# Designs tried in a protein design chat: VHH binders against o75319. Part 250

Target 1, 181 residues: o75319
Amino acid sequence: GNHIPERWKDYLPVGQRMPGTRFIAFKVPLQKSFEKKLAPEECFSPLDLFNKIREQNEELGLIIDLTYTQRYYKPEDLPETVPYLKIFTVGHQVPDDETIFKFKHAVNGFLKENKDNDKLIGVHCTHGLNRTGYLICRYLIDVEGVRPDDAIELFNRCRGHCLERQNYIEDLQNGPIRKNW
Below, E stands for the ipSAE of ESMFold2; O stands for the ipSAE of OpenDDE; V2 stands for 0.75 times the mean of E and O plus 0.25 times the DockQ between their complexes.

## First folded at step 20 (VHH)

Design JJ21 (framework vhh_etentamig_d1; at its last look DockQ between E and O 0.89; V2 from the best seeds 0.00; counts 0 for: pae E 2.4 > 2)
Fold by OpenDDE, look of step 20:
Structure JJ21 (fold): chain B 181 residues (1-181), chain A 120 residues (1-120)
Amino acid sequence: as target 1 above (181 residues)
Amino acid sequence: EVQLLESGGGLVQPGGSLRLSCAASGFTFDDYAMHWVRQAPGKGPEWVSLISGWGESTYYADSVKGRFTISRDNSKNTLYLQMNSLRAEDTAVYYCARYQDTDYHPFDYRGQGTLVTVSS
């Protein structure tokens, strides 16, 4: 289908690099078939994503797609030079341990292989907020030892929107640390 | 127009099996994840299972893990729920729902439901 995701227009297309990290969050880019349902200024395609990243004087080195659908865009819409990773992540639940592990593993792998550059890990779900924010914060908390409130604040500030789901926030703040292996 | 039509419900004894189907139309079926939800008499709706567009990923509620299997045939625009080892507490109206990949609304369309009654 070509209908615009609910509330998709309400969110900034791309956030800012999170200082001290290689993360940048953005809302899902939409393939060309969605353009007919959007005003020109509302359009945000895969191409637009890369343009906006370049405008920030950054470069994407990996895209982690957390959406649970394939209707938004195709991996083929991305440059071949940028690896694409799909991690199916349910939107109405706190990600399970397997999902969290997959995310951590991907991030750690990228960092290991990209020590010689400053390319970013782009992470998105539908809105690039709740699932995206949770997993990024979960990583910062569990792997980097960041205080939960600091991680959440950092993400919110850089994304330009605040995490909305209380269960995500509660799990980050008070939930157990998840295994890193 | 999006349409979802459940079938396969009925009366079954505890320990029995049942297979539900959901016929979908009015949208590109394989673009959407699909899930089953159920509502027991006097209770609120309960999420049961979710499957991604091409079946690459599946999720189950703890209450049905190991007993229920969600699947789909995209060539037939059909969603399935194989229910084994049925229990009395599985009695409910089962709904097929199109997953809306948002945090706020888990689905945007749901069928009329099919009744499953597990009783001796």
Scores: ipSAE 0.742, ipTM 0.873, lowest interface PAE 0.7, mean pLDDT 95
Fold by ESMFold2, look of step 20:
Structure JJ21 (fold): chain B 181 residues (1-181), chain A 120 residues (1-120)
Amino acid sequence: as target 1 above (181 residues)
Amino acid sequence: EVQLLESGGGLVQPGGSLRLSCAASGFTFDDYAMHWVRQAPGKGPEWVSLISGWGESTYYADSVKGRFTISRDNSKNTLYLQMNSLRAEDTAVYYCARYQDTDYHPFDYRGQGTLVTVSS
């Protein structure tokens, strides 16, 4: 089914690069088959993603897809030159340690391979907010030593929307540093 | 029209096994992660298990881990739950549903359910 995800239209397609990091967050791009239910200004395809990134004078070097579904677009819809990684991440609950480890491992691998350029890691879930914001902030806190409130504020400002789920926010603020790094 | 039809429930003794089935129609089955939810008498709904569209990933509630196995056959548009080592606390109506993969509403349709009763 090509039904538009609930609330998807309410979110900015792409955020801004998070200063001092290699991250940019966005909502899930939707393949052409979804566009029959969208006004032209509401469309946000895989091609639209890359155009919007270029308009910011940025370039993607990796896309990390956190959705638990295959229905939104296929990796074949992305340029061959941009690596794609799927990390199946269950929504509504704080991601488990295995998921956090996979995310950290992917980010660390990217930073090593891309130390001589300024390409960005694009991260998305369905809306580009809660799972996306949690894992980005978890990385910044655990690996880069950023204070929890500073990581959250940076994500919210650059995404253009605030993290919404209180359980994620509380885990970031008050939970222990995760052992996988 | 989207339809999900659960079957395979019944009365079983503790330690027994049952296999539940969920026949799906009216949508592209392999596009959706699917899950089982149960509701015990006098309790609210409990998530039981989740499986991705092609079975790449599964999730189980702690209460059933190691005893239940979720699976799917996309060629038959059917979701399964193999329940082994059943206990009295597994008594519930079991529902299958499509997983919405959002942080707000994790599924968008429930079938009629199938009753599992575990009792001596």
Scores: ipSAE 0.452, ipTM 0.751, lowest interface PAE 2.4, mean pLDDT 89
ESMFold2 (binder alone), look of step 20: mean pLDDT 81; pTM 0.818

Design JJ22 (framework vhh_etentamig_d1; at its last look DockQ between E and O 0.87; V2 from the best seeds 0.78)
Fold by ESMFold2, look of step 20:
Structure JJ22 (fold): chain B 181 residues (1-181), chain A 120 residues (1-120)
Amino acid sequence: as target 1 above (181 residues)
Amino acid sequence: EVQLLESGGGLVQPGGSLRLSCAASGFTFDDYAMSWVRQAPGKGPEWVSMISGWGESTYYADSVKGRFTISRDNSKNTLYLQMNSLRAEDTAVYYCARYQDTDYHPFDYRGQGTLVTVSS
């Protein structure tokens, strides 16, 4: 199966640019084969993603895909000029230090290479919420020195949905700073 | 119709080895990450290992790292678990499970399981 992921319809497709950062979060786009199970207004394809970003007067410079599957869309469904990075991120548990390092490394590399433009890093998991919010907030806390509650509030507001998983929230609020490279 | 059929369980002495297999059918096997989950008598389920659709990434519980190896053969629609240096605490029913990539319910299908007993 091409079944629609559990709860996927419940979430806004694309958030807003997070002010003071280069991040924008969204749920996973679904390739055209999924659309037979969707009403027209529920569709959110890779093309729809780029149209919605353009409608916000923004441009993606990197997509970080945090899903642990290849079935939702193929990288070739994206415009050829946008870099794509897959970081296999196990759900249901706080991402391990290796995953956090890969995310930080990718973000730092992007910022260095894109210091002379305003392109955004698009980040998604399946719903663009829990794994996505965790790793974005982890970066803001560990690398940018943002207070945990401020990072969470900023993500929630700009995504348009609140982080839901208690173990992620607890780790962001009360866990140690991750000093990994 | 999704079907997952485990095999390879049995009685083994401590320190021994077993290789579990899971034959999958009714879906595009390489589209899905696959897992082994075990349930010891009187205990809740434990997520033992997972492998991505093309083997790019693997996950192991701390309790089995260095002793167990997950693998898959997509041409045969088969998932494997090589279990070495078995211990009494590895005694459990081992299930093959299909991972659904959400933060809510981790598995949407599970086999009937194969019993592994480690005893002397």
Scores: ipSAE 0.660, ipTM 0.851, lowest interface PAE 1.4, mean pLDDT 91
Fold by OpenDDE, look of step 20:
Structure JJ22 (fold): chain B 181 residues (1-181), chain A 120 residues (1-120)
Amino acid sequence: as target 1 above (181 residues)
Amino acid sequence: EVQLLESGGGLVQPGGSLRLSCAASGFTFDDYAMSWVRQAPGKGPEWVSMISGWGESTYYADSVKGRFTISRDNSKNTLYLQMNSLRAEDTAVYYCARYQDTDYHPFDYRGQGTLVTVSS
């Protein structure tokens, strides 16, 4: 069957907008087929995602899905008005330069096309933490010139959970800047 | 019940080729990324390669890039690993594993493995 991701319930469904940025991180929403395995208060569907974003008086302008699976939800489950981008990102290891570039390119493209609004870039992996946090922080560090520790702290605070993977943290803090092209 | 059954292992000389197969059953095959993981004698497990549900994305360990090719046939619920230019250091038990895409236990199921021995 379609089982709930391990420890998925332990994470806040949606974080807060990161001040000074257009980023918001959240855990993966789950399609309807998962609901029978969840208590009502544990459910977090694509619809719930948008409702929670609206409750924050925000609006999503782009969803970047970093998961390496398709079992969680379908792009068709999202409103047609919100672009969906899949960047297959393997967990447990630092994303490669190509993945980082894809993410940066997507973000920059969005910002260029959305100068006239304040819509958010929603980023998620399975838990919306490690891969999500790494790539957001990588962007802030490489593109925006933010200090690594400041980027990590900002993400952790806004997500409501701290990055857990030491290899990610180490790469952000001490690793090389990745090319932006 | 989830089942993964590897086949195709054997003895091969350096520079030779093998093709591994994994027959999957008991779940929606194309919903899951699939992986090959190997474990050499006296060493820990190593992620060799991964492929997304519809084959849109592939991953390879640096040690096998350019030599190994992962593929899948979703109509047959089968995962493949084409191994070319085999080296002695490729000697290991190769496991087919289902990728959960979680932070703690990346693989929830794996097969019994198939032995690949590269030796002169």
Scores: ipSAE 0.836, ipTM 0.911, lowest interface PAE 0.6, mean pLDDT 95
ESMFold2 (binder alone), look of step 20: mean pLDDT 81; pTM 0.818

Design JJ23 (framework vhh_etentamig_d1; at its last look DockQ between E and O 0.68; V2 from the best seeds 0.00; counts 0 for: pae E 5.1 > 2)
Fold by OpenDDE, look of step 20:
Structure JJ23 (fold): chain B 181 residues (1-181), chain A 120 residues (1-120)
Amino acid sequence: as target 1 above (181 residues)
Amino acid sequence: EVQLLESGGGLVQPGGSLRLSCAASGFTFDDYAMSWVRQAPGKGPEWVSFISGWGESTYYADSVKGRFTISRDNSKNTLYLQMNSLRAEDTAVYYCARYQDTDYHPFDYRGQGTLVTVSS
């Protein structure tokens, strides 16, 4: 149950806030049971996540977990003050309309309820890259009207890694707009 | 040692039904999403369905949506695939696979498979 996800160590733990948005992407934090399989400098726990966010002079207001597993950490490992939302998202294929809608709905709800602050929406999958990047970009494109290439570039730059999956990129660039309701 | 053992395959007529099982061992079963993957003769592998660790979420390929149902019994460490309205195109070796939830190798373990043949 504590097998380190493949290539997890290869990715920066936390990206940067995406300018003009409330999004920040990060790789999945791992609960304590994983630590024995990691060098100290490789460890990235839920606590470490919050510490790194604070180091950026930011604060998380919501965590959206896109992983399709529950073995990485428990919601109980997070501060009670930060809402946690699970959106089970299978990798490798483009998220379906229902998944996209759930994500958009969550983001819009957060923004509506958090107009009086500047707290961030933290989004992660396993590596905080492909699924994470797709859904964030999908939101920016469909809801905010951002040009697809600009959304992708912005995400890649802020995450510190580029989207890897061609089907995701192709769908963002050339796929249809998804409904927002 | 992780082990996955499929069973339930066989010959069935078009329109028929079949239920596959996969017995898992060697890991905390409910920590992992599981999947059925199939490979037809002369074709590449195709993922058929996913189920999350506690069964909260299921996902199906368009080709099987509405006909197949994935489920699991975590108390028995067993994965199931109920296949209804079977078609000739469903003929394949069906594999039980543990989903890694990564973008590089989706499955780290797979069983030996069970053959499903749909033919009149």
Scores: ipSAE 0.847, ipTM 0.919, lowest interface PAE 0.5, mean pLDDT 95
Fold by ESMFold2, look of step 20:
Structure JJ23 (fold): chain B 181 residues (1-181), chain A 120 residues (1-120)
Amino acid sequence: as target 1 above (181 residues)
Amino acid sequence: EVQLLESGGGLVQPGGSLRLSCAASGFTFDDYAMSWVRQAPGKGPEWVSFISGWGESTYYADSVKGRFTISRDNSKNTLYLQMNSLRAEDTAVYYCARYQDTDYHPFDYRGQGTLVTVSS
């Protein structure tokens, strides 16, 4: 079944590059089969994603997909030249240490491999907000030493929507630094 | 019509094992990640475990990691939870749920649940 994810229409498709980082966040692109339920202006396909990134004068060098399924789009729907990595991330609860480690490892590997260019890491979950914001902020806090409130503010501003889940926000603000960098 | 039917609960001693089953019908089972959620007496629902649609990845709450194993048999439309090294705090009603992959209504469960009681 090709039901539109709950509240997916409520969110901007793609955010802006987060200044001082290589991150850009977006909601999950939906393959063409979902478009039967969408007005033209609501559509956001894998092609639309890359068009919007290009309109910002940016280029994706990696997509990290945090969703649990392949029903939204297939990796084959992405340009062959852009690496794709899926890190299954369960919503509703703060990601576990293994998931956080996988994310940090992927980001650090990208930064090493792409030190000679300015390509971006695109990160999405279903809405590109709570799981996406948590992991990006966790990286900035634990690896880059950014203050929790500054990381959250930067993500919220660049995504165009505020982090909404209180358990994620509380863990970022008050939880321990994760020593798995 | 979506149906989820849990079974396999019972009374067990600490350190013992149980295997829970969930028979699914009324939807394309492989399209959905699945989860186990439990509710202990006097507490709200607690997520236990998650498995992707084809078993590509599994995740566990910290409280059960290393002791519980989630699995699925898509040919039988059945979800499983193997529970080893059971503890008193594992006592709860266990529910099988379709995972909605949203931040707001993540669980879609409709079964009666199956009671697991861990006591001497």
Scores: ipSAE 0.105, ipTM 0.468, lowest interface PAE 5.1, mean pLDDT 88
ESMFold2 (binder alone), look of step 20: mean pLDDT 81; pTM 0.816

Design JJ24 (framework vhh_etentamig_d1; at its last fold request DockQ between E and O 0.90; V2 from the best seeds 0.85)
Fold by ESMFold2, look of step 20:
Structure JJ24 (fold): chain B 181 residues (1-181), chain A 120 residues (1-120)
Amino acid sequence: as target 1 above (181 residues)
Amino acid sequence: EVQLLESGGGLVQPGGSLRLSCAASGFTFDDYAMSWVRQAPGKGPEWVSLISGHGESTYYADSVKGRFTISRDNSKNTLYLQMNSLRAEDTAVYYCARYQDTDYHPFDYRGQGTLVTVSS
């Protein structure tokens, strides 16, 4: 089945580049087979993703897919020039330390290999909000030393929707600083 | 239509083992992460375990880590839960559930359950 994820239509497809970072967040793009259940203005395919990034005068250099499923699109639907990384991230729970480590490792690797360009890291879960926002903010807090409230505000503003899950917000604001190893 | 049928429950002594099975039909099984959820008498549901569509990743509740192992056989459309070192606290109805990868409703389908009773 090609069932549209619950409330997926309610979210802007792609956010804005987060100033001072290499991140851009978006909801999961859906392969063409899902479009039968969508109005034209609701469609957001892998192709639509890249068109919207280009319209912002940006370029993706990595996509980090945080979904716990492979049914929404195939990596083959992406341009060969854009690396793709899957980090299976369980929803509803604050991501565990292993997941956080994998995300930090991927971001640090990208920044090292792309220091001579301005390409972006695209990050998505299903809705591009809670898991996506948590891991981006966790990176900014732990690795870049950003204040939790500033990281959350920056993400919310640039995504165009606020982080919703209170347990994620509380962990970012009041939880332990994670080691970067 | 989606169908999930659990089996393998029963009565077992503390320290014993059981293996639960869930036969799935009506959908492309390996497209979906699958989960075990349990509900003890008088308590709310507890998310026990989760496995990704091709078995790349697993999750366990702290209460069962090291004792339970989730697995799947996609050629048989079957989900499994191996339960070792069972305790009285593991007594519950165990449900097979299809994971919906959203922050809203975690599961969109579940079976009727299979009863596991751990007692002397």
Scores: ipSAE 0.747, ipTM 0.886, lowest interface PAE 1.1, mean pLDDT 93
Fold by OpenDDE, fold request of step 21:
Structure JJ24 (fold): chain B 181 residues (1-181), chain A 120 residues (1-120)
Amino acid sequence: as target 1 above (181 residues)
Amino acid sequence: EVQLLESGGGLVQPGGSLRLSCAASGFTFDDYAMSWVRQAPGKGPEWVSLISGHGESTYYADSVKGRFTISRDNSKNTLYLQMNSLRAEDTAVYYCARYQDTDYHPFDYRGQGTLVTVSS
């Protein structure tokens, strides 16, 4: 069967909404087949995701999945009312311009179409931290004009974990602005 | 037990082509993204290419873009790497690796590797 992602259990399932934004980050929910390998309190399913979001008095309007695998859960495991977008994002390396553009485009599209509500953009990779944090911060920096350190601090605080990858942090702090098309 | 077995390596002249294969067993093949990693003599490992479970997405290192093509046949549990326009700097042991999609350890399993030597 499927293996639990390495260190997946070490991360908080769901972060907090990032104030001033529509973003919320979470670790990847795992489909039912993973439950046999987890203690009950460790389980975090797609259903659990939505329950936890609801407990925060929030509502998801879009899920952006940055993982490069499809073994964690199926889009069919999500409510039909919440759009699901897959952006295959390679780990370890700084996301390329195409990936960044896809993410920005998706976010901008969502914001344009959801001006009349306060639904959130849920973003996750495997741990909902590094790839997730980078792309969210990249958006805030490039599109919203947020200072890199402020973006990183905001994300870290809200996610409950700090970005770990130095190449991501360095690129955010000192790297070039990516084109906004 | 997870097993990955590479084949297809050998000696080739610059400008030549090779096709590597990786036979996978012991797991649901299409559940995992698969990768090729190479290690040249005296150098660290280089991530060459990655392909998603159903081939929806591929990644290539800049050094091989336009020359290498990663593919997979899930019905045969086999990963491929078509290598064209080979260069001397492509000389390395090529490993098939299962991508576990984590920033800590990108791969949880890899094969024994197959040697590719590009030399005139």
Scores: ipSAE 0.909, ipTM 0.946, lowest interface PAE 0.5, mean pLDDT 96
ESMFold2 (binder alone), look of step 20: mean pLDDT 83; pTM 0.833
OpenDDE, look of step 20: ipSAE 0.894; ipTM 0.937
ESMFold2, fold request of step 21: ipSAE 0.744, 0.733, 0.703; ipTM 0.885, 0.883, 0.872
ESMFold2 (binder alone), fold request of step 21: mean pLDDT 83, 82, 82; pTM 0.840, 0.838, 0.832
OpenDDE, fold request of step 21: ipSAE 0.908, 0.909; ipTM 0.945, 0.946

Design JJ25 (framework vhh_etentamig_d1; at its last look DockQ between E and O 0.88; V2 from the best seeds 0.81)
Fold by OpenDDE, look of step 20:
Structure JJ25 (fold): chain B 181 residues (1-181), chain A 120 residues (1-120)
Amino acid sequence: as target 1 above (181 residues)
Amino acid sequence: EVQLLESGGGLVQPGGSLRLSCAASGFTFDDYAMSWVRQAPGKGPEWVSLISGRGESTYYADSVKGRFTISRDNSKNTLYLQMNSLRAEDTAVYYCARYQDTDYHPFDYRGQGTLVTVSS
């Protein structure tokens, strides 16, 4: 059967918009087949995601899915009005230059096409924390010129959880700037 | 019940080739990324390769890039590892593992493994 991801319940379903950015991070929503394994209050579906975003008086304009699996939900579970982008991102290791580039390209493309609105870029991995946080921070550092510690602090505060992986943190703080294009 | 069964291991000379297979059962195979992990004598486990559910994406450890190819046949619920240009340092027990995509435990199931010995 479809197993709930390890530690998935331990994380807040949706973070807050990162001030000064269009980013919002959340944990992976789970399709209906997972509901039977969850208490009602633990359920977090694609529909729930949009409801929670709405409760924050925000609107999603893009979803970037960084998971390396397709078992959690289907793009068809999302409203047709919200573009969905899959960037297969391996866990545990610092994303490679290609992955980083794909993410930056997607974000820049969205911002270019959405100058006339305030829709958010929703980013998630399994827990919406480590891979998600790394790539968002990498973008802020490399593209926006934000200090690494400030980017990390901002993400942690808005996500409601702190980046956990030391290799990610170390790369953000002390690693090289990645080429943007 | 999830089951993973590796096969194809054996003795091969340096520079030789070998193809491993893993038969999977007990779950929706194409929903899960699958991986090969190896453990050499006296060493810890090493992540060798990963392939997404439908094969859209692959990952390789630096130590095997250009030499190993991971693939899958979802119609047969089978994972493969083509190993070329084998080296002595590739000697290990190779495990098929289901990738659960979590930060703490990347794999929730693995097979019993198949031994690959590269020796002249």
Scores: ipSAE 0.891, ipTM 0.936, lowest interface PAE 0.5, mean pLDDT 96
Fold by ESMFold2, look of step 20:
Structure JJ25 (fold): chain B 181 residues (1-181), chain A 120 residues (1-120)
Amino acid sequence: as target 1 above (181 residues)
Amino acid sequence: EVQLLESGGGLVQPGGSLRLSCAASGFTFDDYAMSWVRQAPGKGPEWVSLISGRGESTYYADSVKGRFTISRDNSKNTLYLQMNSLRAEDTAVYYCARYQDTDYHPFDYRGQGTLVTVSS
């Protein structure tokens, strides 16, 4: 049911905008039904997400939800003016080529449609760290030509937590450049 | 109380087929992605397949792609694994597992398993 995800409380809710990109990463917001298991200061709802983004003087133009579940919140919990995209991304395994492709095309589509504004693309998985960091870095490496170590360092600094899964880090550093189409 | 009860295992010849079932109870079944995990004798567990809560997405280990199909019937609270073109290396105890979508422990509950033996 409404079990708080393992170690979810250990992570900062929202990172900082990654300079030179349109990305911001965060952990999954939790709908009200989870709050009975949280102290008030531990709550991080969809509304809290948008308040924290506004406190940074930023605005979300897209949310990409990488979780492999729909129990954390519903798209209806988000402002109707913010597009939402679900990309079911299996944890523990390096995301497959189809998942990477979907992510790249979502980002590219956002950048084209939002070239005349400064809105951000928000990306989250459960903790906003491993799957999120992997796909953002994969995009920066494959599409923007960023060096793997530079992409990882930028993500870690702006998220406020380091990528943890070694197989993701290894794939980013030493794996093949993936197709962009 | 969460319960996962597997069935459908047995002895089959190479090239044969089996369908496994897992009856789920004690939780809102369609809120959770569900998985099959197998453990061959003397080996560690292997993640075989995963299906999202409403069947929108599936995942398969490379070793079973094209041969196995995961499915679910949410009206019956039942998870399935259709196994075709079985090979000796598919011999294992197959467990139904509930996926918790975290990078730490991927599964929070599993059943007692059903044995599949592929032998000539």
Scores: ipSAE 0.689, ipTM 0.860, lowest interface PAE 1.2, mean pLDDT 92
ESMFold2 (binder alone), look of step 20: mean pLDDT 83; pTM 0.833

